# Ledger of designs, part 23: miniprotein binders against Mucin-6 (MUC6)

Target 1, 185 residues: Mucin-6 (MUC6), of Homo sapiens (Human) (q6w4x9r395to579)
Amino acid sequence: GHCSLEGGSFVTTFDARPYRFHGTCTYILLQSPQLPEDGALMAVYDKSGVSHSETSLVAVVYLSRQDKIVISQDEVVTNNGEAKWLPYKTRNITVFRQTSTHLQMATSFGLELVVQLRPIFQAYVTVGPQFRGQTRGLCGNFNGDTTDDFTTSMGIAEGTASLFVDSWRAGNCPAALERETDPCS

## First folded at step 17 (miniprotein)

Design hc7 (from vc8 with V36I I40L)
Fold by OpenDDE base, fold request of step 19:
Structure hc7 (fold): chain B 185 residues (1-185), chain A 112 residues (1-112)
Amino acid sequence: as target 1 above (185 residues)
Amino acid sequence: DIREEVKKLIEESRKLLEEAKKAGDLQAVRLLFNAIWMLLEALKTGDPEKISEALLKLSEALIEAAEKRGDPEAVELLLEAQELLRKALEENNPELIKEAIKLIKEAAELLG
């Protein structure tokens, strides 16, 4: 399964359902029983301009009982709060520079993350077949059915992205906007 | 009924989740999201085993919160609940699950 966060506000689920939103919060991107130590992948969005529609992905966070890895445009920070030299390696996770503009987080448990740093911060999540039907968050449920990808954190399938996205907020943030607003309004 | 009790517990857990969000505690948020999800999944089938597993996860989440707050009473309640849940799994005894839920609710109230 492949999930992408592109263009600052666009998401394509594991089931290949595209949607967009404008929010400034941290969101649960992926949770699954297949992630060890109750791991979660999170996406951090922030304002990129004056308009509410000017939002962008600014960081990706992997968080578990044992690990905290924050990948941003400028640095990779771990649970000790320090920027690490690459490659950074733990027991099950390796973060390294793939290209001049791309970082990769490789794992031993079937999760791969590629992050494009420049010119636009974008992220690509790949999970193995063992994750099928067992994922939740903004990347969807990976069950081959796009119609139920907007399943909220309460297990309810929504028809619109806004309610779906808001249900996966990890912080106290304003509600997300589903559509781009007029910059002049 | 265990199902009804679990539903009530989910609502209480949601309140705690909102508090964790406000506090910016991503660890708590992570754990509570997971626990709530597992409880919801368990309710779909009503499988006592799945319910017990979900309650164990919730207990773990709340123990971490209790430890951070320095509330040993809450920790003890939750540890006892975990023991009951393990026993429930071994003996296939739904009454032990009900007792565990009671303890978890009590602990949640202390943390709320």
Scores: ipSAE 0.867, ipTM 0.929, lowest interface PAE 0.5, mean pLDDT 93
Fold by OpenDDE base, look of step 17:
Structure hc7 (fold): chain B 185 residues (1-185), chain A 112 residues (1-112)
Amino acid sequence: as target 1 above (185 residues)
Amino acid sequence: DIREEVKKLIEESRKLLEEAKKAGDLQAVRLLFNAIWMLLEALKTGDPEKISEALLKLSEALIEAAEKRGDPEAVELLLEAQELLRKALEENNPELIKEAIKLIKEAAELLG
C-alpha cells in the first residue's frame, strides 16, 4: 500500500483515493496493530501563507512507546526531542539520506517512509501486505475499497474528507477546511 | 450487558482523548486512539476475548495518564482491573469483565 502527502494539502490513500484538505494540526496518518509498541505515524501541518487555504506539511512524526522520531521540513531529525545525525538507527528503525533532497525512514516491521524535502515538503508512506485491511488514519484502511476510506476514528464512514480528517486530529486545532486551491500550492 | 457498558466506556474515553489533545499529550492521544479503536472493533463481534484485550489496552493507556498525573488511586483501580481482565481471559468468565469495566470507569472518572 502506498499513501502520499503531496502539494501541501493533497493526500492519496493506500487504496488510491485522492482528496485534499486544509488544516493546521497534527493528524494520525497511520495506526495499525501491525505497528509494534502501539506505533503511529503522524503528519504535522501548519500555515504556509496568510490565507486559510495556504497550509502545508511541515513534519512527519513516528510515535511509539520507545521513540518519537520527527522529520521536519528544515531537514532536522529528532528522537525524543534530541537531534540526531544521519544515518540514525534505533532498534527497528533507520533514518538516512536517500538523496540530496530525500530522506528515508526504513523499518523492520513493514513500514517505509520517504520524505521529499525540496522544493515541496512531501511524504510517501509504504506498508507491506500484512497491513491490508488493518490500517486507519488519513491514509485509509487499505482494504481495496475506496468508498470506505473516509472512516473516522469512531469507525464511521464519511462521505466527505472534512469530518474524516478532523476525526483523526491529534491536537487541539481548528476544523479542517475543504476549499479549492491552486493545484501547485 | 457488557456491550452496553463498553459503549459507555468508549464515550468516557473519548472525553479523555479530547482532554489529552488539549494538553498536547501525543502519547496519551496515541494510546487512547488505539484503545478506542480496539473497543469499537471488539463490539462488532462481541467476542469476550477481544473485548478483554481492548480493555487491557485502555487500562494501560489510563495507567500512564494516571501516573503522569500522580493519581495513585486511579492506578490502583486500573491495575486491579487488568488483573480481572487477565483472569477473565483465563477462565472465560464474562462476569469478571463486567467488574473490570466498573473499575475502569471509576478510574476514568478520577482522571476526567
Scores: ipSAE 0.856, ipTM 0.928, lowest interface PAE 0.5, mean pLDDT 94
Fold by ESMFold2, fold request of step 19:
Structure hc7 (fold): chain B 185 residues (1-185), chain A 112 residues (1-112)
Amino acid sequence: as target 1 above (185 residues)
Amino acid sequence: DIREEVKKLIEESRKLLEEAKKAGDLQAVRLLFNAIWMLLEALKTGDPEKISEALLKLSEALIEAAEKRGDPEAVELLLEAQELLRKALEENNPELIKEAIKLIKEAAELLG
């Protein structure tokens, strides 16, 4: 299954449902029983500087009990706050430079993350078939049905992306917007 | 009834999730998202095994939060709840689930 975070603010779920939002927060991108030790993949968004309300992806985080791997738009990879030289390998995760503009995080548990660093910070999440029907978060539930991809953290299917996205906030953050606004216009 | 007590724990856990977000405790946030989801799934069937497994995860999440706050009383209650839940699973004894829920609720009140 494939989930993408593109153009700063656009998301396409594992079931190919596209949406966009603007919010300054860390969000749960993917959780699943297939991730060891209750691991979570998270996406960090911050203001883009283009307008008052526009935000864009600035980092992707993989968090487990032992690791907090951060891949950020400043092109630095950290684990638990310590900068790492690439290739960087743990027992079940390898992070390496795929090209001059792309990094890859490969795992032994069926998760792959590719991050485009330039010209725009973008992320591509790939999960193996064992994840089917067993995901939750901003990438949706991977059940082949786009009508319930906006399932909130309380298990409720919503009709709007903003309510769905807000339910997956991992920090104390303001509500998201589905569209860019500009207070000067 | 155990199902209604689990519904109340989900509400309390959502409050504690918001507290973990305010505290910047990302580990507790990770664990609470998972535990709440497991409790919601367990309620769909009412299966005591699934309820016990979800409550074990909730206890783990609350221990993370309690340790960050430095609340050893809450930690002790939660460790005792985990022991009861493991025993409930091994012996198929749902009365132990009820006892574990009582301890988890006491710990949640200390953290709330």
Scores: ipSAE 0.811, ipTM 0.897, lowest interface PAE 0.7, mean pLDDT 89
Fold by ESMFold2, fold request of step 19:
Structure hc7 (fold): chain B 185 residues (1-185), chain A 112 residues (1-112)
Amino acid sequence: as target 1 above (185 residues)
Amino acid sequence: DIREEVKKLIEESRKLLEEAKKAGDLQAVRLLFNAIWMLLEALKTGDPEKISEALLKLSEALIEAAEKRGDPEAVELLLEAQELLRKALEENNPELIKEAIKLIKEAAELLG
């Protein structure tokens, strides 16, 4: 399954449901029993211009008990706050330069992350078939049904992106504005 | 009713999740999101094994929060709850689940 985080805060879920939001927060992008030790993939969004409606991805974080791997728009990769030279390897994760403009995080547990660094910081999440029906967060539930991809952190399927996105906030930040989280074509 | 007590724990855990966000305790946030989800899933069936597994995860999440706050009384209660839950799973004994829930609620109140 594929989930994408593209410019202008556009998200396409594992079930290909597109939406947009304009919040400034850290969000749970993906959690699953398939991630070891309750790992979480998180996305950090911030204001990207003078307009209140312009927000963009500024970092992707993989957090587990042992690791906090941050890939940020300043092109620095850290683990637990320490800057790392690439290729960087842990027991089950390798981060390396895929091309001059792309970094890749490969894992032994079926998660793959490709980060476009330039011209716009974007991320592409790929998970293996073992994740089907077992994901949650901004990338949706990967059950082949787009009608319930907006399932909140309380397990409630919503019809609007704003309530769904708000429920997955992982930081102390204001709720997403309704107009800034609507899907776009 | 264990299911009603689990619903109350979910409510208290959501409050602690918001506190973890305010404290910038991203590890507790990660763990609490997962534990709450597991409790919600366990409630769908009421399966004591799933409830016990979810409560073990909630206890782990609360230990993370308690250690960050420096609350050793809460940590001790949660370690005792985990011991009871592991025994409940080994013996398939729902009464030990009830006792563990009491300890978890007491720890959550200390952290609240």
Scores: ipSAE 0.814, ipTM 0.888, lowest interface PAE 0.7, mean pLDDT 88
Fold by OpenDDE base, fold request of step 19:
Structure hc7 (fold): chain B 185 residues (1-185), chain A 112 residues (1-112)
Amino acid sequence: as target 1 above (185 residues)
Amino acid sequence: DIREEVKKLIEESRKLLEEAKKAGDLQAVRLLFNAIWMLLEALKTGDPEKISEALLKLSEALIEAAEKRGDPEAVELLLEAQELLRKALEENNPELIKEAIKLIKEAAELLG
């Protein structure tokens, strides 16, 4: 399964459903029983301009009992708040420079993250087949059905992205604006 | 029944989740999201084992919160609840689950 966060406000779920939202908050991208130590992948969005529609991804956070990894445009920060030299390696996670503009977080448990740093901060999440039907968050539920990708944190399938996205807010933030993208585009 | 009690507990947990969001406690947020989801999934089948597992996760989340806040009473309640849940799994005794829920609710109220 491949989930992408592109163009500052576009998301494509594991089931390949595209949508757009404008929010300035931290959101749950991915939770799953397949993530060890109750791990979660999160996305941090912030304002990139003066209008509400000018929002951008600014960081990706992996958080578990054992690990906290924050990847931003400028640095990789871990539990102690210090920027780490790459490659950074823990028991199950390795963060390293893939290219001059891309970082990769590789794991032993079937999660891969590629982050494009420049010119636009973008993220690409890949999960193994063992995650099928067992994911939740902004990346969807990876069950091959796009119609239920907007399942809220309370297990309710929404028709539009607004309530779905807001349900996965990890902070006390304003409601996000949303516009669905034509899946055929 | 157990399902109704779990539903009530989910609502209490949601309140705690909102508080965690306000506090900027991402660890608590992560754990509570997970626990709530597990409880919701468990309710779909009503499987006592799944319910117990979900309640254990919730208890773990709340223990961390209680420890952070320095509330030993809440910690004690939750530890006892965990013991009951483990026993419930071993004995297949739904009454122990109910007792555990009671303790978890009490702890949640202390933390709310």
Scores: ipSAE 0.865, ipTM 0.927, lowest interface PAE 0.5, mean pLDDT 93
Fold by ESMFold2, look of step 17:
Structure hc7 (fold): chain B 185 residues (1-185), chain A 112 residues (1-112)
Amino acid sequence: as target 1 above (185 residues)
Amino acid sequence: DIREEVKKLIEESRKLLEEAKKAGDLQAVRLLFNAIWMLLEALKTGDPEKISEALLKLSEALIEAAEKRGDPEAVELLLEAQELLRKALEENNPELIKEAIKLIKEAAELLG
């Protein structure tokens, strides 16, 4: 399954459902029982334009009990706040330079992340078939049905992206509907 | 009875999730998202084993939050709740689930 974060504000789910949103926040991209130790993949968005309502992807975070691996727009990879030389390896995760503009996080548990650093910060999430029907977050539920990809963190299927995205906020930030310029995505 | 108490815990956990977000405690946030989801899934069937597994995860999430705050009383309550839940699973004794829920609620109030 493939989930992409492109063009600063666009998402395509594992079931190929496209949407866009704006918000200055950290969001849950992916959780699944297939990720060890209740791991989570998260996306960080921040202001990107002249309007306060315009945001874009600035970092991707993989968080587990022992690690907080951050791949940032500033092209530095950190773990628990410390910059790391690449290739960087843990027991199950390797982060390495795929090309001069792309980094890859490869794992032994079926998650692959490719980050394009330039010219625009973009991320591509790939999960193995064992994840089918067992994902949640901004990348959707990977069940082959686009009509319920906007399932909130409380298990409610929504018809639009706004409530769905807001339910997956992982940081101290306002909901998109509370913003004057772009209350929905 | 147990299902209604689990529903109340989900609502309390949602409040604690918002507090963890405000505190910037991403570890607690990660664990609370997972625990709440497991509780929601367990409620679909009412399976005591799934409820116990979800409550163990909720307790783990709350321990993370309690340790971050330096609240040893909450940690002690949650460790005791986990022991009761493990015994409930080993003995097939859902009454121990009720006792664990009370301890988790007490800990949640300390953290709230």
Scores: ipSAE 0.809, ipTM 0.883, lowest interface PAE 0.7, mean pLDDT 88

Design he2 (from pe7 with I47L)
Fold by ESMFold2, fold request of step 19:
Structure he2 (fold): chain B 185 residues (1-185), chain A 98 residues (1-98)
Amino acid sequence: as target 1 above (185 residues)
Amino acid sequence: DEEEDIRELVEDAKELLEEARELFEEAKRLAEEGNLEEAERELTEALYELWEAIFELRLAAYLAGDERLAEELERLAEELLKLIEEVMRLYVEIEREE
């Protein structure tokens, strides 16, 4: 399954449902029991300053009980707030530079994240087949049916992207440490 | 209705593509003149236009009730992805010169 965050504000779900939204928050992109230690992938959006998109993706965060890996527009990778040199490796996660413009986070648990750092900050999420029917968040539920991809955090299918997206806000918007960087500088 | 929405999305995508091609050509001229910072800005704008066009084609394909139409619209979106690759190649070359 593939989910993409492209063009600042466009999303395509695991079931290929396209939508667009604008917001200034951290959102749950992917939650699943297949992610160890209550892992979640989150997307951070902020005002962009460009005419093509009021807000845009500025960071992606993988959060679990053990790790908080932040990949942001400033091209610095942190874990639990500490900057890391690449390649960076834990027991089950490796973050490395794929090309001059792309970073990759590879895992042993079926999640792969590719981040395009510039010129537009974009993210590409790939999950293995064990995730089928077991995902929730902005990337949808991966059940082969696009009509319920807008299922909220309360389990209610919505007809609009806006209500769906708002339901997936992840508490604090945005995290203070991510704001200390200047994603637009 | 759905057919009218699809037509509007496709027309908008075509206009965005034309604008993106103009921006790409201008970026090439700027790069040849050594104006690398402005060339990068034009390439970035072209990419925004192309991603919006691709989104509109993907949405049109999603709205299409006919499998053949949906496949055609997805194929058109794939052609725009190839143009994005061309734009990105120039972007990366310009960054290396800087």
Scores: ipSAE 0.833, ipTM 0.922, lowest interface PAE 0.5, mean pLDDT 87
Fold by ESMFold2, fold request of step 19:
Structure he2 (fold): chain B 185 residues (1-185), chain A 98 residues (1-98)
Amino acid sequence: as target 1 above (185 residues)
Amino acid sequence: DEEEDIRELVEDAKELLEEARELFEEAKRLAEEGNLEEAERELTEALYELWEAIFELRLAAYLAGDERLAEELERLAEELLKLIEEVMRLYVEIEREE
């Protein structure tokens, strides 16, 4: 399964449902029992400063009881709040520079993350088949049905991207925005 | 109403693509002239336009009730992704020279 965060504000779910939103918050991108130690992948959005997108993706965070890995546009991988040289390795996770513009986080538990740092910060999430039907968050539920990819943190299928996205906030943040081209807005 | 939405998305995507092509051509001229910072800004602008166009085509394909139309719209989005790759190649070359 593939989920992408592109162009500052565009998302395509594991089931290929496209949507757009704007917000300044940290959001749950992916949760699953397949991630060890209550792991979650989170996406951080902030004001972009460009006219094409009011807000844009600025960082991706993997957080579990054992690990915290922050990947941001400054090419800094933060562990315990300090920058780390790449490659960075834990028992189950390796983060390395793929190219001058791309970093990759590879794991032993079926999650792969590729981050394009510049010129536009983008993220590409790949999960193995064991995740099928067992994901939650902005990347959807990976059940092969795009009509329920907007399932909230309470398990309610919503008709609009904004309500869905707002339910996945990981902090106290303003409500998400969306454009008129969203079929459910 | 979905057919009207699809037409609007495709027309918007076409406009964005044409704007992105102009930005890309201007960036090439700027790079040839040695104006690397300005070229980089134009390339970044082109990329934003292309990602929006791709999103609109993907959304149009998602809304399409006709399988042939959906496939064609997805193919068009893939062609724009190839153009993004071309723009990125120049971006990387310019970044390296800086």
Scores: ipSAE 0.821, ipTM 0.922, lowest interface PAE 0.5, mean pLDDT 85
Fold by OpenDDE base, fold request of step 19:
Structure he2 (fold): chain B 185 residues (1-185), chain A 98 residues (1-98)
Amino acid sequence: as target 1 above (185 residues)
Amino acid sequence: DEEEDIRELVEDAKELLEEARELFEEAKRLAEEGNLEEAERELTEALYELWEAIFELRLAAYLAGDERLAEELERLAEELLKLIEEVMRLYVEIEREE
């Protein structure tokens, strides 16, 4: 399964459902029992410099009982808040520079993360087939059905991205906004 | 209706593509002139517009009831991805010069 966070505010789920939202918060991107140590991947969105109403992906966070890895545009931060030199390696996770603009987080448990740092911060999440039907969060449920991708943290299928996204917030933050495309733009 | 929505999305995507191409060409000129900072700005803007266009095409494909239409729209999105790659190549080149 492939989930992408592109253009700052665009998401494509594992089931290939495209949607956009604006919200200033940390959201659960991926949870699964297949992730060890209660692991979760999260996405951090903040206000973009382009428009006051627009938000953009600014960081990704992998969090488990054993590890905390924050990848932002300028640094990789670990549990103690210390920026680390790359490559950074734990028991089953390695973060390294893939290219001048890309970082990769490789794991031994079927999760791969590629992050484009600049000029637009973007993230690409790949999970193995063992994750099928066992994922939850903004990346969807990876079951081959796009119509139920907007399933909330409470197991309710929503019709709008905003309500779906809000259900996956990791903290107290403003409500997400769904921005419709403007044909006149 | 869905057909009109799809049409609007596609038309908007085309406009964005045109703008992005113009920005890309301007960035090339700026880079050749040695104005790397401004070139990077233009490239970044082009990328945002391209990604928006791609999103709109993907959304249109998602909304399409006809599989053939959906496939065509996805193909168009893929073509835009190729342009993104070209834009990024120039971006990386500029970055190396700085």
Scores: ipSAE 0.851, ipTM 0.929, lowest interface PAE 0.5, mean pLDDT 93
Fold by OpenDDE base, look of step 17:
Structure he2 (fold): chain B 185 residues (1-185), chain A 98 residues (1-98)
Amino acid sequence: as target 1 above (185 residues)
Amino acid sequence: DEEEDIRELVEDAKELLEEARELFEEAKRLAEEGNLEEAERELTEALYELWEAIFELRLAAYLAGDERLAEELERLAEELLKLIEEVMRLYVEIEREE
């Protein structure tokens, strides 16, 4: 399964459903019992322009009982608040520079993360087949059905992205906005 | 009307593509002139527009009830991805010169 966060505000779920949102919070991208130690992948969004509606991805966070790995747009990698030199390796996670513009987080448990640092901060999440039907968050549920990707943290299917995204906030932040793509709507 | 929505998305994507191409060409010119900072700015703007175009095409494909149409739209998105790669190559080259 592949989930992407591109262009600052665009998301493609594991089931290949595209959507956009604008928010300034930390959101859960991926939770799964397949992630060890209560692991979760999160995305941090912040204001990117003059307008309040202009937001973009500024960091990704992998959080578990043992680690809090943060990859930010400033090219700083931290674990539990401490800056780490690359390549950095824990028990089952390795963060290293892939290219001049890309970092990669490799794991032993079927999660891969590629982060483009510049000029646009973007993230690409890959999970193994063992994750099928066992994921939740902004990346969806990886069950091959796009129509239920907007399932909230409470298990309610939403028709629009805004309420779906808001349900996956990891903190107390303003409500997300869904930008209309159809000028006639 | 779903068909109309798809048409509008496609047309918008085409316009974004054209604008991105213009920005890309301008960036090339600026880079050749040694104005690397401005070139990077133009490249960044081009990338934003390209990703928006790709999103709109993907959305159109998602909305499409016809498999053939969906495939065509995805193909167009892939072409834009190739352009993104070209833009990024120039971006990296500029960064190396700075």
Scores: ipSAE 0.838, ipTM 0.921, lowest interface PAE 0.5, mean pLDDT 94
Fold by OpenDDE base, fold request of step 19:
Structure he2 (fold): chain B 185 residues (1-185), chain A 98 residues (1-98)
Amino acid sequence: as target 1 above (185 residues)
Amino acid sequence: DEEEDIRELVEDAKELLEEARELFEEAKRLAEEGNLEEAERELTEALYELWEAIFELRLAAYLAGDERLAEELERLAEELLKLIEEVMRLYVEIEREE
């Protein structure tokens, strides 16, 4: 399964459903029992400085009982503080520079993350087949059905992205806004 | 009407593509002139527009009831991804020169 966060504000779920939202919060991208130590992948959105979008992706966070890894445009922060040198390696996770513009987080448990740092902060999440039907969050449920991707944290299916996205907030933040495409843009 | 919505999305995507191409060409000129900072700005703007265009095409494909149409729209999105790669190549080249 592949989930992408592109262009600052666009998301494509594991089931290939595209949607757009604006919000200034941390959201759960991926939660699954397949992630060890109650692990979760989260996305941090903030006000955009360059894009036409009001908000954009600014960081990705992997959080478990054992590890906290924050990947932002300028730094990788871990439990031990800011990583001075890459690669950073834990028991199950390795973060390293893939290219001049890309970082990669590789894991032993079927999660792969590629982050484009510049010029647009973007994230690409790949999960193994063992995650099928066992994922929750903004990346959807990876069950091959796009119609139920907007299932909230409470198990309610939403028709639009706003309430869906809001349900996956990892903090007390303003409500997300779904912006429709404007043919006149 | 979903069909009309699809047409509008595709049309908007085409407009964005055209604008992005213009920005890309301008960025090339700026880079050749040694104005790397402005070139990077233009490239960044081009990328945002391209990603928006790709999104609209993907959304149109998602909304399409006809499988053939959906496939064509996805193919078009993939072609835009190739352009993004070209833009990014120039971006990386500029970064190396700075």
Scores: ipSAE 0.854, ipTM 0.930, lowest interface PAE 0.5, mean pLDDT 93
Fold by OpenDDE base, look of step 18:
Structure he2 (fold): chain B 185 residues (1-185), chain A 98 residues (1-98)
Amino acid sequence: as target 1 above (185 residues)
Amino acid sequence: DEEEDIRELVEDAKELLEEARELFEEAKRLAEEGNLEEAERELTEALYELWEAIFELRLAAYLAGDERLAEELERLAEELLKLIEEVMRLYVEIEREE
């Protein structure tokens, strides 16, 4: 399964459903029983650009009972809140520079993360087949059915992205807005 | 109307592509002139527009009831991805010069 966060505000789920939203919060990107130690992948969005309506991905966070890894444009921060030199390695996770613009987080449990740092912060999540039907969050449920990708944290399938995205907020933040296309762009 | 929605998405994507191409060409000129900072700005803007275009094409493909149309739209998106790669190559080159 492949989930992508691109162009600052565009998401493609594991089931290949595309959507976009405006939000300035931390959201659960991926939860699964297949992640050890109650692990979760989160996406941090903030205001970007000249317009207040513009929001962009600014960081990704992997959080478990044992590990906290924050990847932002400028640094990788771990449990102690300290920036680490790369490669950074734990028992099951390795973070290393892939290219001049890309970092990679490799794991032993079937999760891979590639992050483009610049000029646009983007993230690409890959999970193994063992995750099929066992994921939840903004990346969807990886069951081959796009129609139920917008399942909320409470298990309710939504028809639009806004309520779906809001249900996966990890903190107290403004409500997300589904971004409309701009034909004048 | 789904057909109208798809048409609008495709037309918007085409406009974005055209703008992105113009930005990319301007960035090349700026880079040749040694104005690397402004070149990077133009490249970044081009990338944002290209990703928006790709999204719109993907959305259109998702909405398409006809498999052939969906495949065509995805193919167009792939062509835009190739342009993104070209833009990124120039971006990296500029960064190396700084």
Scores: ipSAE 0.850, ipTM 0.927, lowest interface PAE 0.5, mean pLDDT 93

